# VHH binders against Tyrosine-protein phosphatase non-receptor type 20 (PTPN20), part 8

Target 1, 254 residues: Tyrosine-protein phosphatase non-receptor type 20 (PTPN20), of Homo sapiens (Human) (q4jdl3r159to412)
Amino acid sequence: IMQEFMALELKNLPGEFNSGNQPSNREKNRYRDILPYDSTRVPLGKSKDYINASYIRIVNCGEEYFYIATQGPLLSTIDDFWQMVLENNSNVIAMITREIEGGIIKCYHYWPISLKKPLELKHFRVFLENYQILQYFIIRMFQVVEKSTGTSHSVKQLQFTKWPDHGTPASADSFIKYIRYARKSHLTGPMVVHCSAGIGRTGVFLCVDVVFCAIVKNCSFNIMDIVAQMREQRSGMVQTKEQYHFCYDIVLEV
Short names: E, the ipSAE of ESMFold2; O, the ipSAE of OpenDDE; V2, 0.75 times the mean of E and O plus 0.25 times the DockQ between their complexes.

## First folded at step 1 (VHH)

Design f10 (framework vhh_7z1x_3)
Fold by ESMFold2-Fast, scan of step 1:
Structure f10 (fold): chain B 254 residues (1-254), chain A 129 residues (1-129)
Amino acid sequence: as target 1 above (254 residues)
Amino acid sequence: QVQLVETGGGLVQPGGSLRLSCTASGFTFSSYSMNWVRQAPGKGLEWLSGISSGGSYTSYADSVKGRFTISRDNAKNTLYLQMNSLQPDDTAVYFCARDSGTIEFYDEYSGTVGYFDYWGQGTQVTVSS
């Protein structure tokens, strides 16, 4: 397993980060060294504005799994984030972080604060329809209304709250249930998956989701291949040896 | 007074089916998301399924997905759980629960069943030969 991770780290992947490195986009990045490739970044609107997000397509057994891997939104990128979700017709957001961990803001609170007050955006309004708090994750149901047309789009946000500040979850079971629930909730567009940087916990989620789909379909799978496919589309997916080991640990648990 | 009354439980053989109903009164049913929760003998509470206020969105626990179907009729103030392919492990008291309708801003959770402010008295389902 460790030799596989080392081999992935040693691969020279071609790719440029020109958009993320532009001075006008500097304040849109949560981390200066974690940027989307120009070739796979998610463009916003007709002007193709910048957001720190990447399209990820993973192929296994002739099936394609389509995601957007992105950083936790900043106060300055909340409008951009919802624009991305809506333009891609995504119905599921998997949030694998708390807003604050270890006293540090990992993700801004980018959704409405209550059922009574919608979040007002430039072209949309986001309404919190309902929510459910479970032991390991929170389910929030949003209605997103396009101001110009009055059409409604429904988005389910699933926040995993029990990832420790350091390491991986003590219980693989909690994360397995979370991932399965997210897949079951998916209907339209790419699944939007984020943590703080959009590579570590996000990469673990994507890998495990594909593996579980393969198991259900009685298809073969290869964790190294899945992670390699991700890394060709967003640099550094599955950030640590510990996270890579956790992918194997989760798969063996089911 | 808020009231939730479950009906439809009983004894059924393995592989059988039951439909549970929960009749709500004392509040605007169409404004609340609703849930089904069960408690097996000697076990803790297990969340099974949830449905949005308008009925457009549903969710299921892994243990029941593909076998159970949640639905609601807002005109009748009634929540349903269609249970198919019942197994002995499905033996439990089944509860209808109303979501509180308020966001929690704390980092602590009430457990695997979420935060519910009103529960029914439950209906017993026994799966045996």
Scores: ipSAE 0.000, ipTM 0.107, lowest interface PAE 17.4, mean pLDDT 82

Design g01 (framework vhh_7nfr_2)
Fold by ESMFold2-Fast, scan of step 1:
Structure g01 (fold): chain B 254 residues (1-254), chain A 125 residues (1-125)
Amino acid sequence: as target 1 above (254 residues)
Amino acid sequence: QVQLQESGGGLVQPGGSLRLSCAASGFTFSSYAMSWVRQAPGEGREWVSSISGSGGSTYYADSVKGRFTIARDNVKNTLYLLMDSLKSDDTAVYYCAKGSPEDLEYFLSGYFDYWGQGTQVTVSS
């Protein structure tokens, strides 16, 4: 199994990162070396402005699974993030990180702090309608209002809060329940999935989601193929050998 | 208009010291918690230290405890980071960030409503 990860790491991928490397876009990247491919990046608006995000399409047994894999928003990219969510008509955001882990800022708090105070952005106003705190993840229901049109969109954010600072969760059960809940919540557009960089934990989530859908449909699946498909669309998906092994561990629980 | 301007960065040898300053304007400085956040090349942003509006409470990341001291001068509207025993791992762009002491969730979540432009600190011999 670990030979598979090594083979994936040795694979030469010919993608270009020109948009992410533009001087005007440098401050929009959480990590200098984790960038979207030009061919699969998510363009924003008519001008096709930049955000560090990639469209991911995974095919298994004739079914296509559609996602946006993205970094945890920066303070400077919060408006861009919500624009991406609305332009793609996404109703689910899977957040696989806490804002701060081990003293390191992994993701800025890009949503309202309370039910009473909406988040005021340049183009949007985000209202927290309700929330539920569970043992391993938090469910937040948002109403996002576009200021120019007055149109409103319902978005459900699911934050997994129990990923350890190092390694992978000791219990696969909590993460399995999280992924299944996210899939059941999905209605429209690509599912937006992020952690800090948008490749490690995000990659694990996408792989496991596809595998569970395959199992439900009584279809075959191949973890190496799923991860290879992801890596062709966003570099470095499933970041470590431990994360790759965790994909197998989770699948064996079912 | 809220403005935050860092200064005091530069090239320093391992074991050396630097004092970073952040000049704040456009808000009641003493009413807000202030923080230092850094970003090393190719890495995510790392919270370094925070100080309450009154200066009565200070918080530090484990990586800098005992080496860095955060301080503020509410008369001069200036935030400081005194950096001792600098290591190559301290090389980063250091940002001054404004938070709110009235909102514990903002403070603990690392949500900051205004940032400075940053000042480069390079620790190399």
Scores: ipSAE 0.000, ipTM 0.176, lowest interface PAE 16.5, mean pLDDT 84

Design g03 (framework vhh_lunsekimig_d3)
Fold by ESMFold2-Fast, scan of step 1:
Structure g03 (fold): chain B 254 residues (1-254), chain A 123 residues (1-123)
Amino acid sequence: as target 1 above (254 residues)
Amino acid sequence: EVQLVESGGGVVQPGGSLRLSCAASGFTFSSNILYWYRQAAGIERELIASITSGGSTNYVDSVKGRFTISRDNSENTMYLQMNSLRAEDTGLYYCAASPLEDWYELSGTYDYWGQGTLVTVSS
């Protein structure tokens, strides 16, 4: 398992980060060195504007799992984030971070804070319809209304609140429940998954989701292969050895 | 009203056999991963066997080759066939389910639990 992670780290993957490195896009990146590959980035609108987000397709046993892995939105990228969610017809957002952890801002508050005041965007309005605060995650139901047509879209955001500031969750059980609920909630488009940078905890979520689906379908799986597939599409997916080990630990729990 | 009810426990001599049953109600049985756990006095519950919705099985080394887990989706029942029983197999046996269609909002666990059935291996 340590040798597997080392082999993944030493692999030199071909890929360019030209869009993320353009001067006009620098302020759109939460971290200067965590960028989407040009070939898998999520383009926005007709002009293919930039957002720090990658399409991730993982194949296991003939089944394809489709995600968007992205950073926690910045104040300046909230419009872009919701445009991405809507243009891809995504109905689930998995948020694997608190807004602030250890005094550090990990993600801006990119949703409406009130049931009475919608978030006003250039082409859409986002309404907080309802929310439920559970022991280990928060469920928020949004209605997104396209201003030009009046068409509404339902989006469910699931915020996992029990990831520790350092390390991995003490309870694999809580995280497994979270992932199952997210998969159960999924209906349309790629599942949008983010943490702060969109590679560490996000990578763990994607790996575990695929593995769990494989177990349920009585299919074989290979964690190293799953992570390697992710890394071909977004650099650095599953950021640390501890996160890589946690993927194996979860598999043993279920 | 999710419910799991274990049965089939009893007292047997070393080398004997028992068949445990777990009857489920209140959720979609066929899509769940099902588990047998064992708890000896003063010890945390130990996962001993699992079976996926597709029928794939897994066992801890201490019971491998002696115990067989199976499921009958038409009866909403899971079984544990226990052969060549040893004194160390003594304990409360719990069934648990991992519901893919259902979840508990206020729960700190992912599994539905039964009350357990006691297995005593003594001579």
Scores: ipSAE 0.000, ipTM 0.097, lowest interface PAE 18.9, mean pLDDT 81

Design g04 (framework vhh_7ubx_2)
Fold by ESMFold2-Fast, scan of step 1:
Structure g04 (fold): chain B 254 residues (1-254), chain A 123 residues (1-123)
Amino acid sequence: as target 1 above (254 residues)
Amino acid sequence: QVQLVESGGGLVQPGGSLRLSCAASGFTFSSYAMTWVRQAPGKGPEWIATISSGGSTMRDDSTKGRFTISRDNAKNTLYLQMTSLKPEDTALYYCATPSLEELFDYGSRLDYRGPGTQVTVSS
């Protein structure tokens, strides 16, 4: 298993990060060295504006799985984030981080904190309709209203709150239940999946989701192939050897 | 038309074993994933295990190692082998044909659900 991760790490993948490296876009990146490929980045609006996000398509047994892998939004990119969600008609956001971990801001609080007071953005108004706090994740139901048109879009955000500051979850089962609930909730567009950088925990989520779909469909799967496909579309997907091993641990639990 | 009928429940002593069966009719059993769920009095339904049309299984952590799900497509029958039974396993056990999307919501309605078979673990 670890030799597979080393082989993935040593693979020299051609790709350019010109959009993310533009000076005007530098403040839009949470991490200077974690950038989307130009060929798979998610363009915003008619002007093709920048957001640190990548389209990810994974093929297994003739089935295609479609995602957007993205960083945890910054205060300066909240409008961009919701624009991306709406333009892609995404109904599910999987958030695999707390806002603050170990005293470090991992993701800005990009949604309303109150049922009574919507989040006012430049182009959108986000209403929290209801929420449910479970042992290992939080479910939030949003109505996102585009101010110019008045159209409303329903979005479900699922925040996994039990990833430890170091390593991987002690129980694979909690994360399994989380991913399966996210798949159950998916209706339209790519699933938007993020952690802090949008590559580590995000990569684990995408890999495990594809594996579970393969199991249900009685299809074979190959974790190295799945991760390799992701890495061709966003650099560094599944960030550590521990995260890679965790993908295999989950297979053994199922 | 579609029917699921569970059997094999009963009264058993702690540490005992039971094998539950679910007879399916009215649909192409071999083409569907099948699941076992249980519901204790006054509590919501709890998902136990699912088996794909091809035999791949997914199991709840709390019962993994004690319960095994299996199927016999030739007989249109789903099984749950339960070992090392505990008083907290006392519940009405149901089989169902969930889609992947309905699988985790223990309280959600499944496309097809049986009437259940009662398992009581008591001394």
Scores: ipSAE 0.000, ipTM 0.097, lowest interface PAE 21.4, mean pLDDT 81

Design g05 (framework vhh_8h5u_2)
Fold by ESMFold2-Fast, scan of step 1:
Structure g05 (fold): chain B 254 residues (1-254), chain A 125 residues (1-125)
Amino acid sequence: as target 1 above (254 residues)
Amino acid sequence: EVQVVESGGGLVQPGGSLRLSCAASGFTFSDSSYAMGWYRQAPGNQHERVAIIYSGGSTNYPDSVKGRFTISRDNAKNTGYLQMNSLKSEDTAVYYCAAGPDEYLSLIESGYDYWGQGTQVTVSS
């Protein structure tokens, strides 16, 4: 397993990150060295403006799984984030982090504070319709209204709250149930998945989701192949050897 | 109406100490479900959690302040505290107090009307 992870690291070739490295886009990146490839980045609007996000397509047993892997939004990128969600007609956001962990901001609070007050953005208004706080994740239902057209889109955000500051979840069961619920909630567009950087916990989520879809369909799967496919589309997917091991641990407990 | 008010900020020399206070009104810390946390935002930097004390008394600190900062509360005074020792220039920031039920505060740190307006701490020679 360790040898597989090392082989994945050794296959990493320098890719083109020109868009993310532009001076005008510097402050749009949560981490200077975690950038989307030019070939797979998510363009915004007709101007194809920048956001730190990548389209991820994973093929297993003749089926394609489609995602957007992205960083946790910054205060300055909240408008961009919601624009990306609407332009791609995504109905599910999987958030695999708390806003603050271990005293460090991992993700800005990019949704409405309460049911009473919608979030006012430049081009959108986001309403929190309802929410449920469960043992290990929070379900939030949003209506996103485009100010120029008045059209609204329903978006379900699922925030996994039990990932420890260091390591991986103590209970694989909690994360498995979270991922299964996210898949069952998916209706339209790519599933938007993020943590802080959009590569570590995000990569684990994507891998496990594909594996469980394979198991349900009685299809074969290969974790190394799934992670290799991800890494060709966003650099560094599944960030650590511990996260890579966790993918195997989860699969073995099903 | 629920609110918290910070006090105790000021200017100190490196290596010095300060004690910040967080006075709560509209609720009491004796409610076993309430936690209290301290957060800071340094000039030009991102916000970060400095300390949290849960209703049960357990505490959490980031590595940057662990061993130097201590969070506590006094239920009789309905006040929380942050004792800051061995202060460094990088501790210069506006410090914010937040309070709420254990489950909400830990999960929705900026989501409730429990944040104070902040108190400035400046560490310089």
Scores: ipSAE 0.000, ipTM 0.107, lowest interface PAE 18.1, mean pLDDT 82

Design g06 (framework vhh_7nfr_2)
Fold by ESMFold2-Fast, scan of step 1:
Structure g06 (fold): chain B 254 residues (1-254), chain A 127 residues (1-127)
Amino acid sequence: as target 1 above (254 residues)
Amino acid sequence: QVQLQESGGGLVQPGGSLRLSCAASGFTFSSYEMSWVRQAPGEGREWVSSISYSGGSTYYADSVKGRFTIARDNVKNTLYLLMDSLKSDDTAVYYCARSTPEEIYEWLTGSDAFDIWGQGTQVTVSS
């Protein structure tokens, strides 16, 4: 397993990060050194404006799995985030972080604070219609209204709240249930998946989701191949050896 | 027919105690994990506690840990929630639910998936 992760780390992947490095876009990145490839970045609107997000397509046994891997939104990128969700017709957001962990801001609170007051953005209005607080994740159901057109879109956000500040979950069971529920909730567009940087926990989620789909279809899978496919489309997917091992630990539980 | 019937709710003063019961019928109660879920006025549904099919494992929301105890009697097909040191924030309708993770999540989201839940029992904590 360690040899596999080291082999992945040693792969020389061609790719440019020109859009993320533009002076006008630097403040849109949560981390200076975690950027989307130009070739797979998610363009916004007719102007193809920037957001720190990548399209990820994973192929296994003739099936294609389509995602957007992205950073946790910043205060300055909340409007951009919802624009991305709507333009891609995404109905599920998987959030694999708390807003604050270990005293560090990991993700801004980019949704309405209550059922009573919608979040007012430049181009959108986001209503929290309902929520459920469960043992290890929170389900929030949103109606997102585009101000210019008056069109409304339903989005379900699933926030996994039990990832430890260091390492990986001691029990794979809670994360397995979370991923299964997210896949079952998916209807339209790419699934939007984020943590803080959009590569570590996000990469684990994508890998495990594909593996579970393979198991359900009685199909073969290869974790190294799945992670390699992700890394060709977003640099650094599955960030640590511990996260890579956790992908295997989860598979062994199923 | 699968049925869950809650009882034991009522009005109690802050710091008081209540015992909720849920009578299950129409399925093999001893084979399922069971949960309590609450909904406060104007709020979404909040998971409170779960108990494994044997009663050997129990789980609690951080807001109730140390104050509430979940228990079951597989001979009587009954689930319990023992509530101590009640606070005004515990005011809610309490629902009994049959919980495999997928089933309870579908029920809580209001999908047309699984509808094994009770009528609810009102708990009001006020002076």
Scores: ipSAE 0.000, ipTM 0.327, lowest interface PAE 12.6, mean pLDDT 84

## First folded at step 2 (VHH)

Design b06a (from b06 with S104E; framework vhh_7nfr_2; at its last look DockQ between E and O 0.02; V2 from the best seeds 0.00; counts 0 for: pae O 8.3 > 2, placed apart)
Fold by OpenDDE, look of step 2:
Structure b06a (fold): chain B 254 residues (1-254), chain A 128 residues (1-128)
Amino acid sequence: as target 1 above (254 residues)
Amino acid sequence: QVQLQESGGGLVQPGGSLRLSCAASGFTFSDYAMSWVRQAPGEGREWVSSISSSGGSTYYADSVKGRFTIARDNVKNTLYLLMDSLKSDDTAVYYCAKEGLHLEYGDYSPLEGYFDYWGQGTQVTVSS
């Protein structure tokens, strides 16, 4: 397992980071060294504006799984984030981080605080329709209104809240259930998956989701291959050896 | 107007049993998971049990697992909590709580205090 991880680290990754490195786009990146490839970045609108997000397509057993991996929104990119979600007709957001971890902002609050008051953005109005705070994750149902058209979109957010600041979840079972619930909830568009940087925990989510789908379909899978595919499309996916190992651990629990 | 009304509480000896009921109105009862939450004097709220909207899934706190049974009747819009083998530590005000979403998947305990609506509570006292 560790040898595999190291082998992945040694592979040259395709792609350039020109868009993310543009002066006008630098402020839109949470981390300076975590950027989307130009070839897989998610363009916004007709002008193809920038957001630190990547399309991720994983092929396993003849089936393609489609995701958007992205960083946790900054205050200045919340509107862009929702634009991305709606333009891609994504109905599920998987959030694998808390807003604050270790005293550091990891993700800005991009949803309403209450059921009664919507989040007002420049181009969108986000309503919290319902929510449920569970032991391991939070379910939020949003109605997102595009102000220009008045069109409303239903989006479900699933926030996993028990990923520790360091390492991996103590219980694989909780994360397994989280992922399965997300998959079950998925209806349209690519599933939008984010953590803080959009590569570590996000990568684990994608990997494990594909694996679970494979198992359900009685298909073979290869974790190394899955992660390799992800890394070709977004640098640093499954960021740490512990995270990589955790992918295997989860499989053993199923 | 959402209304939740608990009943069935009372004084019982250790080892005894009680059956709590919660009458719900003002919303589509069958669309929402329901929960019991209790609060002992001087303590915070503690989640006790939850049941999915359909009743197909039930969840329990470790402290009550094996002793309490949550149930619902969607025709009668009523939530139940069967409490067996009651202990002194079970003494609390028991609240019926409406969850925010339709719960059909997963074995999870909701965090107390994050429910949409609460009943007035019913007192359960376990004492010799």
Scores: ipSAE 0.015, ipTM 0.330, lowest interface PAE 8.3, mean pLDDT 90
Fold by ESMFold2-Fast, scan of step 4:
Structure b06a (fold): chain B 254 residues (1-254), chain A 128 residues (1-128)
Amino acid sequence: as target 1 above (254 residues)
Amino acid sequence: QVQLQESGGGLVQPGGSLRLSCAASGFTFSDYAMSWVRQAPGEGREWVSSISSSGGSTYYADSVKGRFTIARDNVKNTLYLLMDSLKSDDTAVYYCAKEGLHLEYGDYSPLEGYFDYWGQGTQVTVSS
């Protein structure tokens, strides 16, 4: 019910956002008002450098689900993004946006243009090994190489292309199939999940993934509790009442 | 209060060049990303280019990439768009737009939702 969303708004106490608000980090944020909490931000390297990303741990029925919720990379943060992926040993990236929607840049193209030309970054080289274009999402297989160490890591990126510019998908079915495929693809590290800001569509994805895992394991679940756990770790997760209602709609379609 | 004032538009022949300026006032210009958005006759608004608050990052629509350059002068509180190799398809009113502080996912039009202030616009006509 929508009263639950209002209760979540009242219980969502802001933590400190000191790191994201530092002058040196301002241009690393896609949106000035959407920042990671200091306590749950993802530190980069030995120096613990900044990226707009949060660790999200959700507990349901004694099982823990581990994610990184992050913004769509900026041109200036592409190297940081791949550093985060490798340092956390993540093998799946769920991208719930197109690069441009309705004339607005939602996410920079942070992967190689073609199979023949790797993406050359300051610290990494990213190779596109293969890809598959499906009806509602694109699967891309990457090999990411750290130039200094020679360490390589396989990463699968799953881009959902059918989210409308306003609201939520009319049919839950396409998004359900997308989330199920992402979970089946997960092997190592936290699953990296992003949209443009890393809170709205990202929050919906995390909630639904946990719910589906609960259903498969014949366990109880509570959407309000799941969203409350997320909001304690990243402010504003599941941003709108329409997105919150969509989480319930998806559950009823299963 | 917040004011964005464009200038530099006009009539130019295909292949010509124009330099648009946007004078900003009423806010700390160096703290906000800025963008250029255009609207052609009978068309909706089309995003053209954006520049980060420091000028360290720039972004371009595919239709203008390699022909247009966005720049800013944070001392003068001015945004620029240098347009080279102009085409008839570039004919539009060009608007200076300021990035908003708050994003409301469920309520934005494609461009209006991301920008909290717009200039008056400056007409660019590319005619043979």
Scores: ipSAE 0.005, ipTM 0.329, lowest interface PAE 10.2, mean pLDDT 85
Fold by ESMFold2, look of step 2:
Structure b06a (fold): chain B 254 residues (1-254), chain A 128 residues (1-128)
Amino acid sequence: as target 1 above (254 residues)
Amino acid sequence: QVQLQESGGGLVQPGGSLRLSCAASGFTFSDYAMSWVRQAPGEGREWVSSISSSGGSTYYADSVKGRFTIARDNVKNTLYLLMDSLKSDDTAVYYCAKEGLHLEYGDYSPLEGYFDYWGQGTQVTVSS
């Protein structure tokens, strides 16, 4: 497993980060060194405006799995995030972080706090229709409405709340249930998955989701190949040896 | 020249209350999240509380949740920590800390690198 991860780390991948490095876009990045490739970044609107997000397409056994991997939204990018969700017709957001962990702000609060008041953004109104708090994750159901057009759709956000500050979850079973629930919830568009930087925990989620889909269909899979595909489309997906090993640990428990 | 100056520390009885202030200068205060971090003698730094740049979100360590309140005044460039129901375990030097500019992704345990400026600290002592 560690030899595979080292081989992935040594692989020389072509790609440019010009959009993310533009001076006007630097404030839109949570981490200055975690950027989407120009070729796979998610454009916003007709002007193809910038958000730190990448399309990820993973192919296994002739099936294609489509995701958006993105950073945890900044205060200044909350409008952009909801625009991305609406424009891509995504109905599932998987959030694999708490807002703050160990004193470090990982993701700003980008959704309405209560059932009574929608979140009023520059271009959007986001309504919290329902929520359910479970032991390891929170389910929130939103209606997202663009103010100028009245265009709307339903979004289910699934926030995994028990990823430890360091390392990987001790309880693989809870994360397995979370991923299966997210897949079962998917109806339209790419699944939007984020943590803080959008590469570590996000990469684990994507890898395990594809593997479980393959197992259900009685198809073969290769974790190294899946991670290699992701890394071609967003740099550094599955960031650490521990996270890579965790992908194997989860799958072996099935 | 970034400067953070804490004040309001002192000696209090268990169950008492104290209000810390941190005067900030040399940067646009309203652009940055701010935090309180404490350090007992001979121990590592422990995160206490954080507040977003706008003041719209507040966060607390489990050890202080329900007892401490963080606040900021972006007009006066001042960060506050209201401490109630103080316990002997709260004895420490309390530091005001500024969120870093253009962060690199990494491991910030124990918070080194996440905060680019720290105050000199103010001593809080809870005697029994």
Scores: ipSAE 0.542, ipTM 0.810, lowest interface PAE 1.9, mean pLDDT 90
ESMFold2 (binder alone), look of step 2: mean pLDDT 79; pTM 0.810

